VHH binders against DNA-directed RNA polymerase subunit Rpo3 (rpo3). Designs and how they scored, part 9

Target 1, 262 residues: DNA-directed RNA polymerase subunit Rpo3 (rpo3), of Pyrobaculum islandicum (a1rse3)
Amino acid sequence: MPKATIVEKTPLFLKAVIEGAYPSLVNSIRRVIISELPVMAIDYVVIVSNTSVMYDEMLAHRLGLVPLTTPLQALPPIEDCETGLVDPSECTVRLMLQINAESDKIVYSGDLVSERPDVVPVYKDIPIVKLVKGQSIILEAYAKLGRAKEHAKWQAALASYYYYPRIKVLDEKCKEECKDICKELTNPFECTFNKAWTCRDICGDRLIVEWDRYKYVFWVESFGNYDVETALREAFRILKKKFSDFITTLTQKAGSLVETKV
Short names: E, the ipSAE of ESMFold2; O, the ipSAE of OpenDDE; V2, 0.75 times the mean of E and O plus 0.25 times the DockQ between their complexes.

## First folded at step 2 (VHH)

Design d1 (from c12 with V102I T104A; framework vhh_8emy_2; at its last look DockQ between E and O 0.02; V2 from the best seeds 0.00; counts 0 for: pae E 13.1 > 2, placed apart)
Fold by ESMFold2, look of step 2:
Structure d1 (fold): chain B 262 residues (1-262), chain A 122 residues (1-122)
Amino acid sequence: as target 1 above (262 residues)
Amino acid sequence: QVQLQESGGGLVQPGSSLRLSCAASGFTFSSYAMHWVRQAPGKGPEWVSSISGSGGSTNYATSVKGRFSISRDNPSKTLYLQMNSLRPEDSAVYYCARDYTIYARGSTYDYRGQGTQVTVSS
């Protein structure tokens, strides 16, 4: 049964030691976090007026890259949005940008005003475009739940893992010889598995690198759309759904074979 | 340190107008969207209106659209809510709040003041 020991946790970052899991499970969680977590991002923009120096297409692209808070518990599961089980409007949020420059100024992400107060820019100070006196930007932005596998603007988090190294230093001179790679040779959270092997190449038989087949250091960093705990819970929910769908496919094939024999 | 101070409430009759003010200090006022949120006795907070940091973008709850007008004066660091055609249902303590996002848990309202009471009776 897998066991997790927390090494470091902040709202946006988690590092843990995972024991007793197959590499396929750990890698599956990593891939879901990187590519399948849902976040809100601006997908389409209706421009009423743009007299700035930035072309409409570039302005829309920049707006699409603004991270938005994503209240997963208050939104439908992304699968329901994708399959049409819920009205598309439940998975879409309108934001407005209405700036008439009375003087030279910079338009920031914080100038977006959302129809939904729980879906707003994560950072208010992202510069979008500079306006001079007399210029205006008036537009309607439509944010949609999406996943990074469709487009990178929907990326919610980064995640990775490495095998937990056990390092034995037989000659203390290895510390100096490998200092540019690993500052602390026996610290498995600084001297990662690959770094440890690089040091082994330098130090030879004076450094022993061992590892357990089912023990890993795993980390996750959220981009701020939601905290890392929310990201992990959603990742496991998505994984569970994928396995459930796979099991359904297998039982349908088995049922079909039984039916044809009867 | 961040400070917000609401004023301008009072006791009025239905159909009256009031103008609420919110004095801000301790942060770069023009960089933040601001909100008005109200709370009636025994009820949770209800979002009323929002305005962008520059003042160019505004949004309103359906229940107040067309009757209330949000504005700001960035040089004086003051947020306003013009409330027209007041109804008994508008009775509440009104708070101004800075738009604040922490730990990616969605929008949160950064309340710092005591609020200002608006009572519409008779």
Scores: ipSAE 0.000, ipTM 0.329, lowest interface PAE 13.1, mean pLDDT 86
Fold by OpenDDE, look of step 2:
Structure d1 (fold): chain B 262 residues (1-262), chain A 122 residues (1-122)
Amino acid sequence: as target 1 above (262 residues)
Amino acid sequence: QVQLQESGGGLVQPGSSLRLSCAASGFTFSSYAMHWVRQAPGKGPEWVSSISGSGGSTNYATSVKGRFSISRDNPSKTLYLQMNSLRPEDSAVYYCARDYTIYARGSTYDYRGQGTQVTVSS
C-alpha cells in the first residue's frame, strides 16, 4: 500500500516521500494538480468606462490573471458547473471596479470589490493600470470556476516529483566538483535525482547514483487560491472520480461484448 | 428572433464622414447595451464603440476616440455610428453587436448583424 511521509509543510507548500507507488500513480496525481484543480478566475469583463491608456483587452487580460480566493467547500463541484447540473450563477462571481482618478494613481487588485466576500483577490497589491488625473475605470468583472487545462489563469498549483536518489560518493572530491549543481549532493531533498544524475556525468565512476522504483520525493505548491491541503484533497477527489468513471465505462463495454457473442 | 441589420457603409475618401445605422428587432432594444465592432481583412475583430441601454454612457476605442460618435434612438430601435475624419486604417466590415463581451482570452458577442463594408481610399 502506498505510504506518504511529510517532510515539509506550510499552508502553501508540501513536500513528502511517497513509497510503494507506481510512477503512473504519482504522475497522475501531479497531472491532476497542475491541470484539473478548480479555481475562480476572472473570465470576462464588461467595460462601462475606460479612459486610461490601456486597451480594454489588455485590461481584461490582466484582470484574468489576478488570483482569487476559492472556497471549494462553499462552491458546487466543478463537474456540476461543467455539466450544467447547477445554475451557472452558482459558479460565477461578479467583481466591480470603479475608480475616478482625482490625482495620478495606480489601480491595484485590491480595488476590486467582490459580491462574495470569500472570493477576493489573494494579493491586494497587484498593479492593474496607471491612471492620471481625470481618468476613470468602471467595469464589471465576472469570475468563473474553471481548470488550468482550459486556460492557465485557472491554474491552482504546481507539482512535481523525482525518484528518491540513492547516492554513494566514492571520492569526496566529487562533492567539490559537483558543488555548482548540488551543494548538498547526499541530501535527497536538496539534490534532486536529476541533479545527482548530472553530477554523475562530472564525477564518473566516483559517484554512484541509484534509485528506488517505488520511492519518490513529491512536492506541491499552491498559488494562494486555497491552501495546499485543500488542493490535495480536491486532487484526490478528482482522481477517485476518474477511476470510478473509468471502471463504470469498462464494465459497460465488457457487458456489451458478452451480449454480442451470444 | 433577434435581428440586427447594418447599413450606411460605402467607399469614401480620406477625411470624409460616414454614418452607419443598425436596425434592431426581436428584443427590448433599450434594455441592452449596443456595440460597434469592426473586422479588417487579415485581422481579428476590433471593438470600436459601446453605448448603454439608456444612451447615457458611451465608450470608444482609443483609435477612434474624438472622431467617431455612437448614439441610439430607442423608440425606433436604431443604433448609429457617426464616423468623421475617416482614415484608410478605418477600412473594415462594421458590425452592430449585442452583448459584446471582453474575455481575457478574446472577445465575443451574442448577436451581430451581417455587417456593412466601409472602405476608405483615395
Scores: ipSAE 0.009, ipTM 0.239, lowest interface PAE 9.9, mean pLDDT 89
ESMFold2 (binder alone), look of step 2: mean pLDDT 82; pTM 0.827

Design d2 (from c12, 19 letters changed; framework vhh_7z1x_3; at its last look DockQ between E and O 0.01; V2 from the best seeds 0.00; counts 0 for: pae O 10.7 > 2, placed apart)
Fold by ESMFold2, look of step 2:
Structure d2 (fold): chain B 262 residues (1-262), chain A 122 residues (1-122)
Amino acid sequence: as target 1 above (262 residues)
Amino acid sequence: QVQLVETGGGLVQPGGSLRLSCTASGFTFSSYAMNWVRQAPGKGLEWLSGISGSGGSTSYADSVKGRFTISRDNAKNTLYLQMNSLQPDDTAVYFCARDYTVYTRGSTYDYWGQGTQVTVSS
């Protein structure tokens, strides 16, 4: 019976001990979180004026890397955008950048003005470009829903896991000998599985490292587009849809084979 | 109304030179990067060169690097392409293009001139 015990939880970070699950399931969720979660990111810009030292392609590139808040509940599922079930305009958000420098200044991500108050820069203080007196940037930026597997600008979160180490220190000198790797040898949340084995290389038989095949420390860190709870719910939705689509396809092909035989 | 007009094309012998001009109107020319693109008969579009709005940054496709030079005169609202060592496979219609819609993964050009024919014969 799978069980999860929360070790640490903030809006943007979750660490938990997971017990009783196969590694394949844990790794499937990790991969979905890393590469398949949808977020809004600027995809193209329409330039009205750019007299800065930064040419249009570089300016657009930097704007594309600005993380945007993403209200998944208020947006269509990304699959509907991709298949054309909804109008593309429902999956696109316009932001304006309109700066005329009257003195030397830095243009920041927070200078973007969004048509949707729920799709805005996660961080207001990302520098975009320096303008000198008399320069201007006036453009419309168009964000769309996307996934990290298409481009890294759409990455929503990081996730990883390691086997839960069980450590027994037979010689207390190991603590000093391994302090550059693990400050607390018996703390499985600081002295991770790989660190524990590195310490084992140093201490030899004076350090015992064991583990359970079905017990893990799992963590998720959101980039701020949405909180970790939202990221996890979406990751499970995506994984469930993959399984559901696979079963539907298999059932339809099996039904077709039965019908063909008659 | 944005308008780009290319001139300076014509017939030239292999090894010869031409200078193309593109006169811009209907927008603040110095605010936009400009590009030269060509289309050989029956072929797709080939990007050749680009220049920043100020003229301080240039780039070239490998096929023309060392032979072609892009420049601009913002006081005259004019973009130039100096083409040297022309060969028959340089035969094409040459267009100037403005960077208007720019993708974060690359660029797309919204405004084009009507083009000027360059023919390198023999």
Scores: ipSAE 0.030, ipTM 0.513, lowest interface PAE 5.8, mean pLDDT 86
Fold by OpenDDE, look of step 2:
Structure d2 (fold): chain B 262 residues (1-262), chain A 122 residues (1-122)
Amino acid sequence: as target 1 above (262 residues)
Amino acid sequence: QVQLVETGGGLVQPGGSLRLSCTASGFTFSSYAMNWVRQAPGKGLEWLSGISGSGGSTSYADSVKGRFTISRDNAKNTLYLQMNSLQPDDTAVYFCARDYTVYTRGSTYDYWGQGTQVTVSS
């Protein structure tokens, strides 16, 4: 039975030791986190007026990359959005930007005004465009719930893992020689397996680097759309659904085969 | 599973007081900032108050400042909102919302309760 032990946790970051799991499972979790987590991102921009030096396409592109808070519990499941089970408007939020520069200024992400208070820029200080006196921007931005597998703007988190390193230092001098790669060579959370392996090239037979096939250090970092706990729960929901769908498909196929043989 | 359950709502006369409670489960309560928000009929969501995970920092909207007090008991996994001097304009569904940041104010909510109805009427 797989076991996870949390080593470090903040709202935006989680590190855990996973034991008793196959690499395929751990990697599946990673892949779902980086590519399938739903998040709100600006997808469509209507430019009413833009007298800045920035092209409309560039402006829209930049806006698309502004991370937005995404209250998943208060939104429909993304599957319902994708299948059209719910009205598309429930999966979309309008944001307005209206700036008239009376002096030279930088327009920031925080200048966006959302119609939905729980869907706003995560960071208020992302520069969008510089305006000089007399220039103005008026636009409507429409955020949509989406996934990173469609476009990177819908990426919600990073995740990675490495084999839990088992390090044995046979010569203490090796620690000093490898200090630029791993300051704490024997600390599995500071010195990753890959780093330790690199140290082996330096230390040779003076350093033993081993690993467990079923033990990993796993970490996830949220971009701020929601916390890591929310991210993980959603990731597991998605995985569970995928497995369920797969089993259903298999059962149907198996049933059809039996019927054809009778 | 993360759960938030609001209680304490009801009917109160103008000038009256209510104390709302929000019981949290499914996560480390003390690690998260919590917020109270409300939604009146036909109006948008309004942020009222926030409190840090430890309870050491609080913030209030101007509309409720001096009248409402947010607090928390981390040992009981419970968030509170003491509402005094209630007015008809305070009639709304009140929600507790978990914040995924450590800030005491913002719109960074990831989980909500079902809400509790507060009605202020003579």
Scores: ipSAE 0.006, ipTM 0.241, lowest interface PAE 10.7, mean pLDDT 89
ESMFold2 (binder alone), look of step 2: mean pLDDT 84; pTM 0.846

## First folded at step 4 (VHH)

Design e10 (from e2 with R97T S98T Y99W I101V; framework vhh_7b18_3)
Fold by ESMFold2-Fast, scan of step 4:
Structure e10 (fold): chain B 262 residues (1-262), chain A 121 residues (1-121)
Amino acid sequence: as target 1 above (262 residues)
Amino acid sequence: QVQLVETGGGLVQPGGSLRLSCAASGFTVSSNYMGWARQVPGKGLEWVSYIYSGGDTYYQDSVKGRFTISRDNAKSTVYLQMNSLKPEDTAVYYCATTWKVTARGSYFDYWGQGTQVTVSS
């Protein structure tokens, strides 16, 4: 039975100790968080006017990189959007940009006006394009749920882990000698196994570096589309669905093999 | 909803000229991405030229300086003026349009029927 203990938590960051789990399980959680969490990002734009020096495609590219707040509980599941179970209008959010420059100015992510107050740029100060007096940009941007495995602009979070290190310092001088590598040698949340092993090259037998089996320091950092609690809840929803799909595939394959050989 | 009708194809000798026309209905030509793609025998579909919603144009390197794309908003028509035609320009030419601009490229949602252009002596 795997056990998790939270060490550090903010709205956008979580560090925890996971115990009693195979590396394959911890890696599966990491992989889902990095590659499969859905977030809103601008998919395409409909340009009414662009007299700026930036080409339409580059403008679309830059707008696509703007992180958008993503209220997963208020949106249809991404699977329902992908299968057409829900009307496309419920899976798409329109943002408008309408700027006519009366003086030289920079257009920022915060100049986008969303039709949904709960789907807006996370950061308002991302520069998009510079306009010279008389230039204009008028466009509609259409955001949809996507996943990082399709394109990096849909990446919700980073996650990683390392084996829980067991470090024993036999000579206090090692702490000073290794301070640039590990500020606290015996702190498993600061001094990773690889860092500790680098310290062993300096200290030799004065430092014992071991690790616990099936015990990990795991961390998650959200890019701001939603908090880490939402990210983890969604990751476990996705893992549960993968397990259910796997069982369904196995039962279908077993049935097909039996029927084929009958 | 949207219909594209191509005209102007035919037989022409090397060095000759043709003007392809694409008459559009169901939308305003000036507000859309519009382009010409060609299907060369033995090859896949190749983009020739397109015009962006803001009026900027693109040309494939092999046709740059010889082909010109333009729009007539009053007639809801896009044109491809083809000069100094070469045998390698022999293909079926398709008119296409979309409203969508993406970071990964343009997706053309609406296509015409195609018009045959044959360049031979």
Scores: ipSAE 0.025, ipTM 0.394, lowest interface PAE 6.1, mean pLDDT 83

Design e11 (from e2 with K100R I101V T102Y A103S; framework vhh_7b18_3)
Fold by ESMFold2-Fast, scan of step 4:
Structure e11 (fold): chain B 262 residues (1-262), chain A 121 residues (1-121)
Amino acid sequence: as target 1 above (262 residues)
Amino acid sequence: QVQLVETGGGLVQPGGSLRLSCAASGFTVSSNYMGWARQVPGKGLEWVSYIYSGGDTYYQDSVKGRFTISRDNAKSTVYLQMNSLKPEDTAVYYCARSYRVYSRGSYFDYWGQGTQVTVSS
């Protein structure tokens, strides 16, 4: 039975030791977190006025890269948006920019006004475009749920893991020789497997670098659209659905074979 | 043809339990948002519980901890287990399918005929 021990946790970061899990399970969790977690991001822009020096296409591109808070529990599941089970209007959120520059100024992500107070820029200080006195930008931006596998702007989080290193120092001089690579050679959370292996090249047989096949250091970093617990809950929901879909397909195929033979 | 047929309603004393069943036909239960709504005598319709296509469940605050929604995909049936029933739970209960999936509020596109639940001493 897999076990997890939390080593470090903040709202946007989690590091844990996972024990008793096959590499395929840990890698599946990593892949889902990186590629399949849904977040809101601006999909297209309707520009009414843009007298700035930035082309419409560049402006739309920059707006698409603004991370938006994504209340997953208050939004329809992305699968239901994709299948047409939910009306498209319930899967999109409109944000507006309406700025007429009375003086030279920078337009920031925080200047976007959302129709939903729970879907807003995560960071309000991202510069979008510079305006000189007399220039204007008036536009409507339409955000939708998406996944990183469709486009990087829908990246919710980063995740990675490495085998829990079993490092044994046979010569204390190795600690000094490797100080620029690992502050503490025997600390599995600071001296990762790759760093320890680099030290092995320096120290040779004076450093033993081994690992446990079923024990990992796993970490997740959220880009701010939602906290790390929400990201993990969503990742497990997606994995659970994939497994359930597989069982359903397998059960239906087995049933067809039984019906054919009887 | 999409059809939803509720069964399991009846008369129960306060504190008692009932299990409502909803037999669905003409579509795949696991591919849809399914829920229960009720109409208290003389009042409007209110949602009670729903289950998303992915399996997540949600409950109105007044029934949390007392009611449990579940489904049996092989039988194309949705259930509502009602425990610790109160007189205020007296209503006609409707099984529904929705094209809208929300954690708060809901909109349903197909409804059953309803089943009466009466909680009285």
Scores: ipSAE 0.000, ipTM 0.092, lowest interface PAE 19.2, mean pLDDT 81

Design e12 (framework vhh_7b18_3)
Fold by ESMFold2-Fast, scan of step 4:
Structure e12 (fold): chain B 262 residues (1-262), chain A 120 residues (1-120)
Amino acid sequence: as target 1 above (262 residues)
Amino acid sequence: QVQLVETGGGLVQPGGSLRLSCAASGFTVSSNYMGWARQVPGKGLEWVSYIYSGGDTYYQDSVKGRFTISRDNAKSTVYLQMNSLKPEDTAVYYCARSYKITARGYFDYWGQGTQVTVSS
C-alpha cells in the first residue's frame, strides 16, 4: 500500500507526496481523475424562444460548458443510468431559463433555475448571451452524469505528478547561477525535476540531480463540481471496481474463487 | 413519426372567442414543450404562447390576459383559448413542438396551420 503525505490542501486543490508506489499505479490514478470521474453537465436543450443574436446550436453548446455542482452521493451511480437499472428521469436534472429583457442585459449561468437545489451552476457569473430590450430566451436544459472520455464538458478535475527530486549542491556558486530557474534548488515543491535537470545543464557535475523511482509529488485540481476529497474518493472507488472486475475475469478461466477482504 | 394537427380556426366577430386544438401523435405531450405561433400578414411569424412540462405558461404582451394555453395529457392535445378577439389577431395559427438541440443537431416540428379571421 503506498503512503501519502498531504503538503497543501484547499477545497479545490491538493498536493501530496506519494511513497512506495509503482509509476503505473500513480499514472492510473492520474488517468482516472482526468478522464473517468462522473459530473453533471447539460446534455441537451429544448428551446421555446430565442430572439437573441445567438443561434440555438451555439446557445446549447455554451450551456453545456457550464459546470454544475454534482452531489455524487445523492444521485444514482452512472452505471445504473447506463444499464437502465433506474428510470431515465432519475438520471436527468432539469434547469430552466426564462428571461424577457426589459432593458439591455447579459444572461449569466446564475440565471438558470434548477429543479434540484443541489445541482446548480458552480459559477454564477459565466456570460451566456447578450439580450437587447424586447428580446427573450426561454428554454429547458437537461443535465446528466457523464465522463470526460466521452466529452470534455464532463471534465471534473486535472491531475499530474513529477518524480520527487533528490538534489545535492556540491558548489554553492551553482545556487546563484540557477537563480532564474529555481529560487530554491533543494526545495522539491519549488524546484521540480524538469527545472533541476535544466539547471544541471548549467552547473554540470557541481549539481547532482537524482530521483526516487517510487516517490512522487502529486497534485489534483477540481473544477468545482465537487471538492478534491470527493474527486479522490470517487477515483479510488473506480479503481477498486476495475481491479475487482479484473479478478472476476481472471478466475473465470480456472473456476477458482479468490478470497479477499476490503 | 411526430405529427401535429391543428383544428378550431374560423371566422369570428371582434370581441368573440375561439378555441384552437392541436392533436399530437408520435410523442408524449407531457414529456415535451408546446407553443403556438401565428403568421400575421405583413409582420411575419410571431410567437403567441408556450407551455412547459411543469405547467408554466408564457404569453406575448399583445395577447396577455386574453389568450390561455393549456394541455390535456390524456387526450395528447394542446389548446389555445382566445377571448376578446381583435381584427389584428387575424392570422394562420401554428402549433409547434419546441426546438430540441442535441449533439447531433436540432429538431423542430410544426403543424400545417389553421386560419383565424376576425372580421365584422
Scores: ipSAE 0.000, ipTM 0.212, lowest interface PAE 12.7, mean pLDDT 81

Design e13 (from e2 with T102K R104E; framework vhh_7b18_3)
Fold by ESMFold2-Fast, scan of step 4:
Structure e13 (fold): chain B 262 residues (1-262), chain A 121 residues (1-121)
Amino acid sequence: as target 1 above (262 residues)
Amino acid sequence: QVQLVETGGGLVQPGGSLRLSCAASGFTVSSNYMGWARQVPGKGLEWVSYIYSGGDTYYQDSVKGRFTISRDNAKSTVYLQMNSLKPEDTAVYYCARSYKIKAEGSYFDYWGQGTQVTVSS
């Protein structure tokens, strides 16, 4: 039975100690967080006017890279969008941009007007395009739920882990020799495994670097589409779905064999 | 199959009026974004007016107050009423569904054949 202890938490960052878990489980959690968490991102643009110096295709590409707040609790599961169990419009949000430049200006992500106040640019100050007096941009942008495994613009978060280091200092002089690498040699959250091993190269046998089996320091950083609690909740929902689908497939294959023999 | 067919172009004197019609088939006009763009002789394509699915209309500054876009859902037709025409309005006028551009891929558009509008004495 694995257990987790939170070490550090902010809305967009979490660090925890995970105990009693095989590396394959921890790596599965990491992979789902990096590759399979759904977020809203602009999928296509309908351009009415673009008299700027930027090509329509480049403008659409830049808009696609704007992170959007994604209220997962208020949206259908992405699987339902993909299978057609819900209408595609429930998984799509329109944003509008209508600017006629009365003076030279920069158009920012914050100038996008969303039809949903809960799906808006995470950062309002991302520059999109420069307009000279008299130029205009008028367009509709259509955002949909997607995953990083399809395209990097749908990446919600980063996650990683390392083995929980256990460091024994046999010679106190090692602390001073390694201070530029690890301020506190025995602190597993500051002196990570790689740093500890670098200190071992400096101190030799005067420093013992060990690690606990099946114990890890795990961290998650959200790109702002939603907080880390939402990211983790969604990651576990996805993992449960994968396991349930596997059991269903296995059960169907076993049932088919039984029916054939009966 | 999506088709857009423009009619109503012709020769008109400065200050005159013309009404362009765009007959649409293969989709529902009221559920789609429709617009008019024009190509001035020897120059590139310029958008003129746009009507959103919800009915909101938008106009290029050079035609604002002179041109009016509208639609008739029962006839599956989009109109462009052009008043106070100027020589610089001389162009081939195209009806378009919309410019739809994928952020990471293909560009999609639907255009009609065009209709010539000439403003001269």
Scores: ipSAE 0.210, ipTM 0.591, lowest interface PAE 2.4, mean pLDDT 83

Design e15 (from e2 with S53R K100T T102Y; framework vhh_7b18_3)
Fold by ESMFold2-Fast, scan of step 4:
Structure e15 (fold): chain B 262 residues (1-262), chain A 121 residues (1-121)
Amino acid sequence: as target 1 above (262 residues)
Amino acid sequence: QVQLVETGGGLVQPGGSLRLSCAASGFTVSSNYMGWARQVPGKGLEWVSYIYRGGDTYYQDSVKGRFTISRDNAKSTVYLQMNSLKPEDTAVYYCARSYTIYARGSYFDYWGQGTQVTVSS
């Protein structure tokens, strides 16, 4: 079993050392986090009034990029929304903007009023559009669960990894020559493998850059829809389901082959 | 618990230099956007510079080439080295933290109390 040691953790960022894992496993975790985690995002907008300088299509696009808090445990699984197992209304959330500008003002993400208090803009101060006195914006925005592989607006997080670097400094001058690339050459969390390798081009044989097989520095950053712990838990749920589905398919196919031989 | 404390402001002559320091506590500096914004009396707040988690730095056009942002992760401190100061750089300078990336909105969620920088004879 692979081992993970947390190095840094905040609600929206996690850095860990993963040991005893093949690159394919670490990359699978990374790819699921980047492309397959479900989040709520505005999918379409019904515009009642827009007398601002921003055309409707750009306004809809900007609203779609507003991160929304996504309580995964309080929402149907995205698979149930996709198969029609649950009513479509249970998979969508309406948010409203109703602003008549009595003076010049900026409309912010925080001006959106959600029908669900648990699905709201993560950041209240994202500027949407500028209004001058007398202008109005009145619309209904409909959010649904989606995945980044369908559209970037549903991206929940970024994740990446690099091999855990083992750096040996043979000449102390390398530390000064590389200070603009790595402040601390022997710190694997500050001087990443790529940075150390760049320094290797400066120092040549005076710097040895190696890495451990099956040992990685892995990091995850949430865009705020949910915390990184929720993101990782959901990523492992998705990976387990993928492997279970694959095994089931193979088992069914193997059974057919056995029957053919009788 | 999350706190940002700025120091290093003061009075300086045009063409002079100042180094601002921001002592951060309650979070990991390298895990966030860290930046500097300034408020000119009678005008709005404007961003000056920020440094990303990976070390990439960005600057407002008016300060590019004159100001340098840096950080010391071990000391949980962010710096703004200001060179070739101009009277128009006179402002209250704030240190700020953000979790957001640009593509989904880059906004600072915690601010220090500010430090006054005055550039005059």
Scores: ipSAE 0.000, ipTM 0.111, lowest interface PAE 16.9, mean pLDDT 81

